VHH binders against BTB/POZ and TAZ domain-containing protein 3 (BT3). Designs and how they scored, part 1

Every score and structure here is a prediction.

Target 1, 364 residues: BTB/POZ and TAZ domain-containing protein 3 (BT3), of Arabidopsis thaliana (Mouse-ear cress) (q9syl0)
Amino acid sequence: MSSSTKNIPKPPPLPCITYQRFQSSTRKPSSLMRLVPKEALETWDKLFKEGSGADTYVETDNKSHFPAHSSVLAAASPVIATLLNQSRDKNGNTYLKIHGVPCEAVYMFIRFLYSSCYEEEEMKKFVLHLLVLSHCYSVPSLKRLCVEILDQGWINKENVIDVLQLARNCDVTRICFVCLSMVIKDFKSVSSTEGWKVMKRSNPLLEQELIEAVIESDSRKQERRRKLEEREVYLQLYEAMEALVHICREGCGTIGPRDKALKGSHTVCKFPACKGLEGALRHFLGCKSRASCSHCKRMWQLLQLHSCICDDSNSCKVSLCWNFKEKMKKLSKKEQSKWRLLVENIIRARNSLGPFSSRSSGLI
Unless a header shows other numbers, all headers, positions and changes below count from the first letter of the chain; antibody chains aren't numbered by Kabat.
F, E and O are the ipSAE of ESMFold2-Fast, ESMFold2 and OpenDDE, as the mean of both directions, binder to target and target to binder. V2 is 0.75 times the mean of E and O plus 0.25 times the DockQ between their complexes.
[cut] marks letters that were taken out.
Atom coordinates printed by the task and the answers are left out, and those that the model quotes come from them; centres of patches stay.

## First folded at step 15 (VHH; framework vhh_7xy4_2)

Design s10 (from H6 with A33G)
Fold by ESMFold2-Fast, scan of step 15:
Structure s10 (fold): chain B 364 residues (1-364), chain A 120 residues (1-120)
Amino acid sequence: as target 1 above (364 residues)
Amino acid sequence: QLQLVESGGGLVQPGGSLRLSCAASGFTFDSYGMAWVRQPHGKGLEYIATITWSGGWTYYSDSVKGRFTISRDNAKNTLYLQMNSLKPEDTAMYYCAKSSTGEPYIFQYKGQGTQVTVSS
C-alpha cells in the first residue's frame, strides 16, 4: 500500500549472471588518477541529456525509451557492447533493455557512463540498484562509488539484510563484512525488522548462516572474557606473592589494629593484598591441621607458587619455602609440567602490564 | 571437487507433479544447509525452498508454500524437492545450492540445473 522510509525494497534480480562471481574481486588495482577537464565532462553530460544524434534507445519497465549513443555505451561497458551488437534493427538503431530496476536508476546509470555525473541525493536513494547495474554491466568505477556510499553510514538496522543479500550477489566482500558485523552486534534489533521477516521467507538459508554467525561470535566473546578473567587471577596471584615476600621480609605494621603496636609504623602499606594476607599467614603458621583446613588452602597454594619462582635456597624469609622446594622436586613429570605452565602464565600476565602499570585501584 | 548434480525435471501439464533430486559430493553433506533455487527464462534467481543441515527446519517462498516439499537424505548425500499442483509460472531451470557459513557468498556452488516446463 505504501513505501516505507525505514525499509528499502528487496534487491532486484541480477539481469546478467555471466559476470557475477569474478569481475570485481580478482582484478589488480589500478591507482592511476585520471584527470578530465570539467568542460569535457559537461560536454558529454549535455550530449546525454539532449540526445542529439542518438542511434540507441534504452528501454525500461515503464515501456518508455530514452535516446543514447552506442559508441559511448560500448566504450564504457564491454557487456553493453555485446548486447547492442545483438539488438540492431533494419534502420541501424540498437536497443538496450534494462528491466527489473526503477527507470530513474537506469537513467542515472546511463548518465554516469557518459560523464560520471550524478546527483548525491538520487545516488543515495538508488545506490542498491546502481550497485547491481554496475556489477552486471562491468562498471568498476560506479561500483566503487556505491561501496563508498554504503560504507559511509547508509546501512542501518532496517536495511542491513537487504544490503547484505545484494552485496553477496555482487561480490562486495567489504559490505558483506560490515553488514554481518551489524547483525552480530545488534542481533536482537535486526532480527525484529521487516527486512529479517522478508529474508526468512525468501532466503532462510541466509537466516541460518546469520544465526550461526551470531552464536559463533558469542562463543568467541565468552572465551575472550574467560581468558581476561584468567589473566586477572594470574595477576592477583603475582600480587599476592609479592605481598607475601614483603610481609615475611619487612613486616607490615599498618595492616590492622593488632599489628600497630608491634611495628610502630604510621605509613599505609602500598600492597593491597597485605591486609588479608598477613592474617591468613598468621593463621597458617599457627594451624595444627593445615592440610585439611579450608582457611589454609589458599596460603598453601601461594607458598607452593612462591617456591617455584624463588631462586634463594637458604636465606628466603618466606615460611616453609625450602620445604615446598624439596617437595616440588619429587612430583611426577606431569605435575611438574602443570606447575611450570602455571608459573609461565603468571609471569606472562605480569609482563603484559608493562613497566609503569599499576593495578592498586583495580582490585575490589 | 564440490559437485551438485540435479535431475528429475521435464515437461508436465498444469496441476501435475515432479520430484527433483540433487546428488551431492566433495563435501560433508550433513554439515551444511541446502536450498533449491530457480531461474525462469529472462528473469533472476529465486530461492524457493531451504533446509537446515539436520533437516529440522524447512522454509519456503510464498509462491510455492503448501505445494512444494523440500527434504534430504544425509545417508545418501541427496536433496529432494517434491513439486505438486504445478503452475505455468513454475517453469524455470531448477538448481541445487549449498550454504556457506564462513564465506560472504549466499551459495558456494550451483550445479548444471534441471529444466521444469509446465505447459498445456
Scores: ipSAE 0.000, ipTM 0.117, lowest interface PAE 22.8, mean pLDDT 74

Design s11 (from H6 with A33S)
Fold by ESMFold2-Fast, scan of step 15:
Structure s11 (fold): chain B 364 residues (1-364), chain A 120 residues (1-120)
Amino acid sequence: as target 1 above (364 residues)
Amino acid sequence: QLQLVESGGGLVQPGGSLRLSCAASGFTFDSYSMAWVRQPHGKGLEYIATITWSGGWTYYSDSVKGRFTISRDNAKNTLYLQMNSLKPEDTAMYYCAKSSTGEPYIFQYKGQGTQVTVSS
């Protein structure tokens, strides 16, 4: 009897307009599996509604109260069992005080403890209050139902900050991640909401944490993009080199080693880079200012890169291949290392595609 | 291609400690959130802990909060779970889980898991 209510969990404070802010949902909630006959559930729901034999009174805000049964409440929640034991008077009557939440939400909560019955629209309206109650009073079945409802499109940019704070306080990992993902993806919109402004005033550490998460996510996204762009450049260089070898050895379209033979193709070209290279090579052949032309410089660089990868020592038909191989042997160790690294990166990028040769057909 | 290999499980007395490891390969480890989930014999899956791709955020289930610590080493492609103050109720097969592509709140697990048995 000398037990104190100290150290017993109490519901955390909720946003003032939670029910009005979070009213709409585009999806209907899923139902939980029932392990008892329907007739038994109806019996318990009837006992709750009729209040016959009540030995407990649930007190809510505005001095309102309604009757309940201590044995049912204690069986459903170990926290409530402890609270009722501490509030028992000499006549056997007990009192459960639940303040700081709407009386409708408390009524739904207690009803759920009897029969797990609820009205779907009311559940959606008071889902945040019910989440808090289920957490504080250790009712896992109701907590799981609230999580399911929140996970079905209930969360939006206007309420995400409020939901995040409640989910963190209620240790709901899944909903915390849903909220964090929305903050990261739609930061500009979310940071302009009233919920963000309230958070900034009441919990500046959380604001800092969320901003850091956004910056970290952007940094990771930018680094992935940079790596993908770099890989794409290496693949384009490899494809250009394959096309260059093809054009110089066999000819393609109207370009190749034999002017007379290249006015029509009876076979479809299998090298996707040939179309682009055809223009570049045609320009290269006709350009009178090759030393200062940017287009000719790119072709010159491609020829140099080919010489680094080419293993043919006596019969390569690519122009200047031997000249570039000779020049490569005369380069400094530092410069040779740079070319070796570039070649390695190009080969690694090609090998990442597996055994197929066409990338355009693999893009879709 | 995707491979997750859990290790570090075993038999311990109540109040003991264990450190689980998960070696990941076949995906860009540092770009995905990771989780630990467990399945007691004959029961459903229970999420235990989650860590974001960067390690900047961690989340825990009520049943393990204050006792378990999730961490990761992105350089080694390895996920860890430090378990302290173990209880018989922690007895389960523990699995390493990877988030779905682009959806960090949805997790998929693979592999044989590692058995943790807490026995008095």
Scores: ipSAE 0.000, ipTM 0.153, lowest interface PAE 19.1, mean pLDDT 75

Design s12 (from H6 with A33V)
Fold by ESMFold2-Fast, scan of step 15:
Structure s12 (fold): chain B 364 residues (1-364), chain A 120 residues (1-120)
Amino acid sequence: as target 1 above (364 residues)
Amino acid sequence: QLQLVESGGGLVQPGGSLRLSCAASGFTFDSYVMAWVRQPHGKGLEYIATITWSGGWTYYSDSVKGRFTISRDNAKNTLYLQMNSLKPEDTAMYYCAKSSTGEPYIFQYKGQGTQVTVSS
């Protein structure tokens, strides 16, 4: 049915626009892009406004007509060219019926076809209707302008659902993404708007799609948080291993090679993990029953971990390192794989730390 | 005319894998939620996987969760279903479906289908 292409789909109810700006100047296209003199654009805008020599009449929902020129409209829109060819009466006049949008939006749309001129505040007021008109009548320059306006702060929580639905219908993927992002960011506020309630009634599939998007976004945020927490654990393990090597090779505080005398209470240790590890290592070295001591379990695990990373088979100063290397070789392939994965995760976490030799304050 | 053409089905042994494809034409593919639905012989339709317009959000029925992966290539107007660890219960005619905006879980179009048979 060719008559089905003459009417534009009715947009969903729009919220009231209460925004006021005193940017009242008319906008014209960039001369750099179009290379058209300003005087030529003004001449075409004047032809539109005065209607001299009109052979076309544009009808809107108010049943009033305003004059236009078939050659100008046909040159600007291939869809309008086809419609005008089908509407010529016996006197040579053509008729263009544009229903389902406000008459002011139709007037602005036709004006744009002549000169690309528009009033800034009127464009913002009718941007959704102009987006639909530019899409249905194949006017890509106006469609790009509408997208630019929507992408520059026009969309808010009250209108985001209406904008999303129109952007989907008009094949504007960029604006769909912007709207989805806003829904995900402020779901509680958006889901309580009138736009959401209307959508829930008219398009429950979209409501389900948006709810699923919010759930998946939250799942991704939780997974990212979990990985950051795991990374922090791996970094702490790496720092503990560095402190272990430091204590065993050079000594720190009251513990070190040959369990030697105090190095002085006023010396600052470079390794933050050293202060916590000193007591644990001293206990471990002096404990008479390490294998059955619950307090030695963490130290035993740290020594096992060190033995997996340490490449020094003959001169390592870390306690029992060679003994742990021999024991690790006797573990099942499954257990060896588990230790290799842990080592890989620790090294990966350390390498992801960036150009600094220590963790940045806060991993927020 | 809107058209969906499914392919990639066949006979496979339990534990095997298949990749189904759906070539879409006649509509703006990246603007619609797409789904895979299946119908075992003599039984009702089961919606097994759904994917949003961008591919960022997916939904799976409990019967296929963890085994099947739905994906799409909007540049090629193609929908995919990667099926792993296939079971005899997965034997069905598989259809590609396009969503309808404005109606809850209504899918307006399904193609000719592609038969998947899982048997030893």
Scores: ipSAE 0.000, ipTM 0.104, lowest interface PAE 18.6, mean pLDDT 75

Design s13 (from H6 with T52V)
Fold by ESMFold2-Fast, scan of step 15:
Structure s13 (fold): chain B 364 residues (1-364), chain A 120 residues (1-120)
Amino acid sequence: as target 1 above (364 residues)
Amino acid sequence: QLQLVESGGGLVQPGGSLRLSCAASGFTFDSYAMAWVRQPHGKGLEYIATIVWSGGWTYYSDSVKGRFTISRDNAKNTLYLQMNSLKPEDTAMYYCAKSSTGEPYIFQYKGQGTQVTVSS
């Protein structure tokens, strides 16, 4: 619910979401498992509803008053305790003025202080107002309840900007993170809402902050995608190099060294790249325009990569390996370093897979 | 190219005060939110204070609220943390960070840090 004319109490302004994740906090076991009897809660709820012995009057924006008890309110909220001490009249009565929220929300708030009782539908309807009230008047139990409700799917594209502003003002880091995540993931939808338009007019600093967050997140996503794509290319190059060694040393399909009996058993090759290399190598061997052929360029590059990693100084079976090793010695030191770095990156990518292969997509 | 250099740490007695500074270079300082984060020995990072690019909005963790003040001087590319009423629990390595509001769990940038030790 986005409204341009809302009068919600505002705690001190909060800037950005911190890098501290609320949900990553450890849960400590409680040493106390005692439940309050239902009859005790009903007794306090009855006292609130009946107003017997009231010495306090709660005033809302509509100038309506309802009775309450100073001792109950002061025990539940240290802020209210302080305010009531400042408002005693000549008859000993105190007055609590709560403005800027619907009178129904104020009634629910005061009721909660007596018994923690509430109606589910009314709680969902006024959860943002109750969050603000619980924060302003230091009622941690109600604040925790409001956070739980917001965290359980209450937040949507239409209300996320209102929720974000209230959550940051109420020092609720978890809900701020949830809201920011939604803004980032669905920015086009969220930026088209009435809530965004109202925010743009009333809080341009927040708009700029959210736009910056979206840009930063997109930049991070693009960099992660680039690194994953680069890693995938390195792994494909590694597989191609392994297949090339296999074909040249042992033979595979219709390609292999003539000094071996290549045909006999059609055993399934364990190198997926062999099928593609069979075609590429056959083309390479028969191509009349190797220097200008785009298909031959990939084979030349693969042979060059192999020559950089090959430890066989005497009799490597890979085609032209000796020739490429000699060619590499004639390259500039800068060009040699580029090929060395590429090989290092390929080997690093393969080694990063470990025993859990591509399922492990992070650095260990 | 991007550099953050923290200074101002040291040994201080409980109840004392320290002022930390962070000199930023290699980026447009007045275009980014900045933060102070700390790491006690053998524990994780705790983000204690954040300030928006303009300096108009600040946030503090509950552990330091009312005791610490974050501020910035965009003309000098410098971030500050005024630490008052220091407690032994404030002992940590303090880092200056360039924040990314898109991924609050990721520590984007930090300098070498400055050690704050609160003991007699």
Scores: ipSAE 0.000, ipTM 0.086, lowest interface PAE 23.6, mean pLDDT 74

Design s14 (from H6 with T52I)
Fold by ESMFold2-Fast, scan of step 15:
Structure s14 (fold): chain B 364 residues (1-364), chain A 120 residues (1-120)
Amino acid sequence: as target 1 above (364 residues)
Amino acid sequence: QLQLVESGGGLVQPGGSLRLSCAASGFTFDSYAMAWVRQPHGKGLEYIATIIWSGGWTYYSDSVKGRFTISRDNAKNTLYLQMNSLKPEDTAMYYCAKSSTGEPYIFQYKGQGTQVTVSS
């Protein structure tokens, strides 16, 4: 308690000010980030480097140690405060032992607690060690900085498994998901890395989890693709039904050999399916073997679909509409339900585009 | 219109249990990762648990591992958080969060949350 160094001038505010600067704000940028004087941070960095009035010694794996100040460390980390209280010797000196990480990373960590100063290249080199230290010693400002660095392209296929494991242990959910996304996106490359091989030996449960996530993601992509393809088929059927009504009621000129030379002076039909459907309809009406013709089967389906939605039995100009309505009445209840469901799916797909939306968007 | 409605909070004794629910509407629920996030009075947001779209992958904050279980019912568009062995430090407003479109690791909040108070 009484070990305050009275011969040192009153210091500037402690590194906890760094926490305020790293606090994300959803409100517009302010000049507050410029209110922390460079000279104040330089003064704290100098105190750290010179070690004047040190009452604490930080010990690393190589029995190397460097001087520090218990009051600065305790203010920056509640975990360190607790540890220092347990290590006081007969001379009033305290000892902080940090093992299992490179001594350079420990030095950078302690320096950050004084001034938030660091060298960018060294920070990137030791970012994983600094993440672990910031988590274990409860230094949220440094932890946020490490997360920002990892989120800015630091993670690659070679280190993603190591980063994932450390991010899980350090409770960094965002980085865990970034790593999972990379594994899912490029599983072949990631599963061939040295990091994957080491994980397979040390944490086979994580390997199983990652393989299951990849399989699940692939199944999800396939189902999403299937639904999109199904919707597209329903929209094409709806467009074909609209074109069928247009052709039968108003007529639509197909471009013959002579018309091809004059195409620039003839407006294209507004119905996308019209040209192909008109040809199919002409074939259907003229075909002598409709029951055995593969080309006629699609036209029969379209005419059956039209008959299910058409509410005009006497004035409908669609070819054979009344005949198909009579045919549909004679189908089994099961078959009628199948056609009803198909019609409902087609109408639902069209309605999903909204009343004024069109797949011919831009043609107004 | 995207909507997330949290429920199931309340006052509970230390060591007790609560089950939170989140009713989702206005989006394809089974296409998005979901999360539970909490905010103690006067403190920052903390991610508690995350579950992917299928339910096959879950992540937990170290503070709740072994005590909380996240789950989802895609047929009912509902997210759940089973909370066991509750501690006073679990006292917070709990929010349901949906992942951003195209960005599975970025979450959005849409709701007023449900208050959990763990007290004697």
Scores: ipSAE 0.000, ipTM 0.245, lowest interface PAE 18.8, mean pLDDT 74

Design s15 (from H6 with T52D)
Fold by ESMFold2-Fast, scan of step 15:
Structure s15 (fold): chain B 364 residues (1-364), chain A 120 residues (1-120)
Amino acid sequence: as target 1 above (364 residues)
Amino acid sequence: QLQLVESGGGLVQPGGSLRLSCAASGFTFDSYAMAWVRQPHGKGLEYIATIDWSGGWTYYSDSVKGRFTISRDNAKNTLYLQMNSLKPEDTAMYYCAKSSTGEPYIFQYKGQGTQVTVSS
């Protein structure tokens, strides 16, 4: 009876993963176990290694057994406690069968249950297996440690797909996002890996989801860039219009109203667009073929934009303002609406940067 | 100043639906992954749904898969959670969370949360 309670799914075999080899010393997690004396941890680690008084045997894929203690395992994992209650032989010994993972990973897992001690290089080598074991056997402290290791530069383009799939299965949301971000950022590199090829065969639905995510991400990035560039154009147009009014009313440098004496000693200009606009306006005023001149098109647009905003009918100092106002009155309703919308967008863009509210701006 | 303001919670009958909203301010919303986290009375935090910065990828805890849908509106700096087929077990305080580069399981969250109570 109770077959459903003992039928806990075994972890699936991990896909092919490339591990980095490096030298490191045995890590004792004293910083994680701040209230536990080092002597106590060493005592439990010694009990594990020596196997004295063992009543449990851990069986791995090698069909070899290593000794353990049922009370220690049951206290560390409620899942193991349940399994051991259902695996007692005629001599009173229990057997814990952990298959589908390397025997070294199982040994490290059981050792961790005793003392939380581990070899740093082995922990990094088997971190994915240990993540699966900690999830399946409900060992939150080990699961947190595995996630911390993965988050500290362990994940690379070669293993990101394997890590993503395991993190999803182990309900590790943070690592899923880290992996997804890497896939999106470095898609060309990741999609060329062996891990991607294996996923394509074993989980084509995930491949479709990742490709769709990359496409959506790229589209959103392009749209964001377009909106930022559009806003920058509107701001430049607004600055250019303010500079145009400044040049035509007060003068700047060597350009301005002929009825005013311009002094070459003016060294402070508050309008950043003046220098470029001075040249463009000078060219526009002297050009004999404005309608077909590519250099005059931008100035023509700026003058038309000014005429839409300018409320100074008949006394405006801006060149050809009256002529453009008359031209604008003769445009179709569709063209007038287009210019109104452009003006509204320019004013909105300016209002987004300043402390001034749009309440007092007054749209045309 | 980082602010996350949750809303949309309330009392609902089993099998009912609710839509939660989170208004975000004080950070570049479209640059961060977001999550919904819940805490039943007297229990720990449970991360139930997450969404990447683009909205193109989502993940759900097994307890809510097929019933809840996470979404975001980057133009409005708002995160949403559509909750369907609600069960008494879904009764909890629901919090909006922003991703961090710090602790693995820990999203940075701020706000009072919004209470969801599924009767009986």
Scores: ipSAE 0.000, ipTM 0.188, lowest interface PAE 19.6, mean pLDDT 75

Design s16 (from H6 with T52R)
Fold by ESMFold2-Fast, scan of step 15:
Structure s16 (fold): chain B 364 residues (1-364), chain A 120 residues (1-120)
Amino acid sequence: as target 1 above (364 residues)
Amino acid sequence: QLQLVESGGGLVQPGGSLRLSCAASGFTFDSYAMAWVRQPHGKGLEYIATIRWSGGWTYYSDSVKGRFTISRDNAKNTLYLQMNSLKPEDTAMYYCAKSSTGEPYIFQYKGQGTQVTVSS
């Protein structure tokens, strides 16, 4: 048997929630002015608790009745005002029937209409019922408090589906987004809950909507990943094009750092892009079967890419550049446009890094 | 010493035009690619146009494509940016930048800049 965990005590509600006036933290208002709102709230809360002069009876599901005042309820809720006008008995008493919610939640709701007073722990316990009551009876101050509580970590995988459905019915857009985000982020856990199972039976259209939202989110993540991979390919092609120009114009160092004595039969370029291209270019220039060699294909493509941006100048130092320019002139306008677009995409990807940034060390 | 001096900025109304110039010295101008880069107040740097060493290849950002034209005069060691149909969003400090090669690849240097303000 596991030992029970002790509950962590929460701090009491702040005294300012008993006041109806805003207070400044830097000013010292007269204690008399601060006391008047507190005394007024305490007076209304006492009237509610004592039931003196009650003309209304609030009925709940357990046949429990508690006294209230029609004028107070009508002033606090236009919906209740309408209901009370339709419920007068022969003795002038009115009856407010609130069914389908716990009697404790109804008691808290009516108390709030008198004084805006509540106990923090009870408020958190009945927050969903109080949200529904505040919406149905048009009590925006209570509805706002319920939304604040829900938005501060009350929602979990076990209750998210119930909260989502209630938030939709109560037109609470923010809480709907919070719930949807939790479903998308932790779908496997949420779909395994009893709340999901109940929803599947009672609201299959919502289940379909949530599954579609998860699929759409996954599709967007896959598209973003594909775009990032495509950008990485463009950046690698850009680095290869730059390295090709560097190797052909200035030569690439084939000797490792001097202090490591990596000289002689082993020649290695310092630059990552140049290292691979130097070997590929050397193979390309020495290969007797270039037209049919699979290892030469990348070099053919890179030389074609270079020829698309290179000017029609005889001064170009890149190998076979003139020959590739002549080959490019023989391509259809559609094929030429495809190569031009590819080069534009490559340059765009480079420019997305910022104007002075470089991934390859071509600056030494 | 390598030097880039931008000029031609100023205050202009929306829909107006300006021509920026960049006078280059201290290097073989016709051997290097050049660019125009802008920075709005409190925002990052944005490439707006690049041009190859020969003038045979140009690139423009989507925000200015069709409105701006980059050009160069290698005999005068001068880079130009013709700006048409100016918008308030074009308000920025405009910089001239030199590439490390003849290709519009890595840019190593920028000048002091010239301010363009588009106000209504």
Scores: ipSAE 0.000, ipTM 0.271, lowest interface PAE 17.0, mean pLDDT 76

Design s17 (from H6 with T52A)
Fold by ESMFold2-Fast, scan of step 15:
Structure s17 (fold): chain B 364 residues (1-364), chain A 120 residues (1-120)
Amino acid sequence: as target 1 above (364 residues)
Amino acid sequence: QLQLVESGGGLVQPGGSLRLSCAASGFTFDSYAMAWVRQPHGKGLEYIATIAWSGGWTYYSDSVKGRFTISRDNAKNTLYLQMNSLKPEDTAMYYCAKSSTGEPYIFQYKGQGTQVTVSS
């Protein structure tokens, strides 16, 4: 160990923090420790409280000081070990100066180093201060406990910006993600808080970063929604094409080349799109304004889509299939590529469902 | 190769009846909708009746509704038009037409036609 190395971190200044009462979820607090003997904990907690044989005095901002033991502190924190090794008075006593945090938080911090004991309500009250102390003095067990408490509903829209800034300074990635998620989900509410206004004045770069994150999240959400809607349309088109082949080959209801239902067929139609398609085919046959009718346009498009997928050259019962195949051969390469891409997307969407997948949907 | 041959036209008195036939060949008759279209001398085409490939759906223009009946025999590849209560206004050249993918308003592949004249 080198006594000439002076590389001791100082706690960062704490932002303005609000100690608010919070409503926890209906879940019970998790119990992380099960194996520490109670008798051992009581022995170390007693040593802390009684201060017998103290060789160290912990000094806080209010000039309050309390006795401690250098060997215990040094064993619990390598940073404190270095501080105590560099600070000795003429009587062999050491002074640990912890400034910038409330004296109650310092007391709780030092107690934790002895016995890992804490009062839950006081721990929640000083959790941000304890997070800073655990980070600066390299106490990972306490830092983990603080993270758990912050994850239990402590963070709200009023304090999220303060918590985010502190979590960044303490390298707490998990809490940074929790805070960022809250900002993104409730941006309108969070941007109206006092915490946001203070941040806007003191850290405008963070404001810009958060606004950019919100915009990026909205863009990703819109793109995801667009892809889901597109996939749904392709699946509906595939189902409509299957129903079209069924109606034209076997007949359904009163429509088809053999009108099987009228000839005493006892089979129930297994194609969900069939009922809607039957109506569209009836409309198509009776429509006086086919070129300007939206229903007829969809019917013509469905027939054209079938012709692109159909490998049956001579026996296809789908109306106009051969004519659409001939028409497709006469289209420009650009127009042919558009139809091929649509067919590829429809087949890809269907193949993404896997075995045993079924859907009830219809375009018509 | 694709042929539509109309027959059954002629001269008839007002109030009389005629049955037109269309013999189809060179395509899968039971897979296509068929129509009867008429054209009076010096006037435009009028679509008077349409029938689905199965025969399960029919459509008629208002001018012939209730007087004309379209039917088909898919086993014989033949389309029919039964015309009752004929009027002088029904005088026209009658054409059998097959549906086309190119133009939904206009049926393609009409034959040479059969003349129907209604006069006393």
Scores: ipSAE 0.000, ipTM 0.097, lowest interface PAE 24.6, mean pLDDT 74

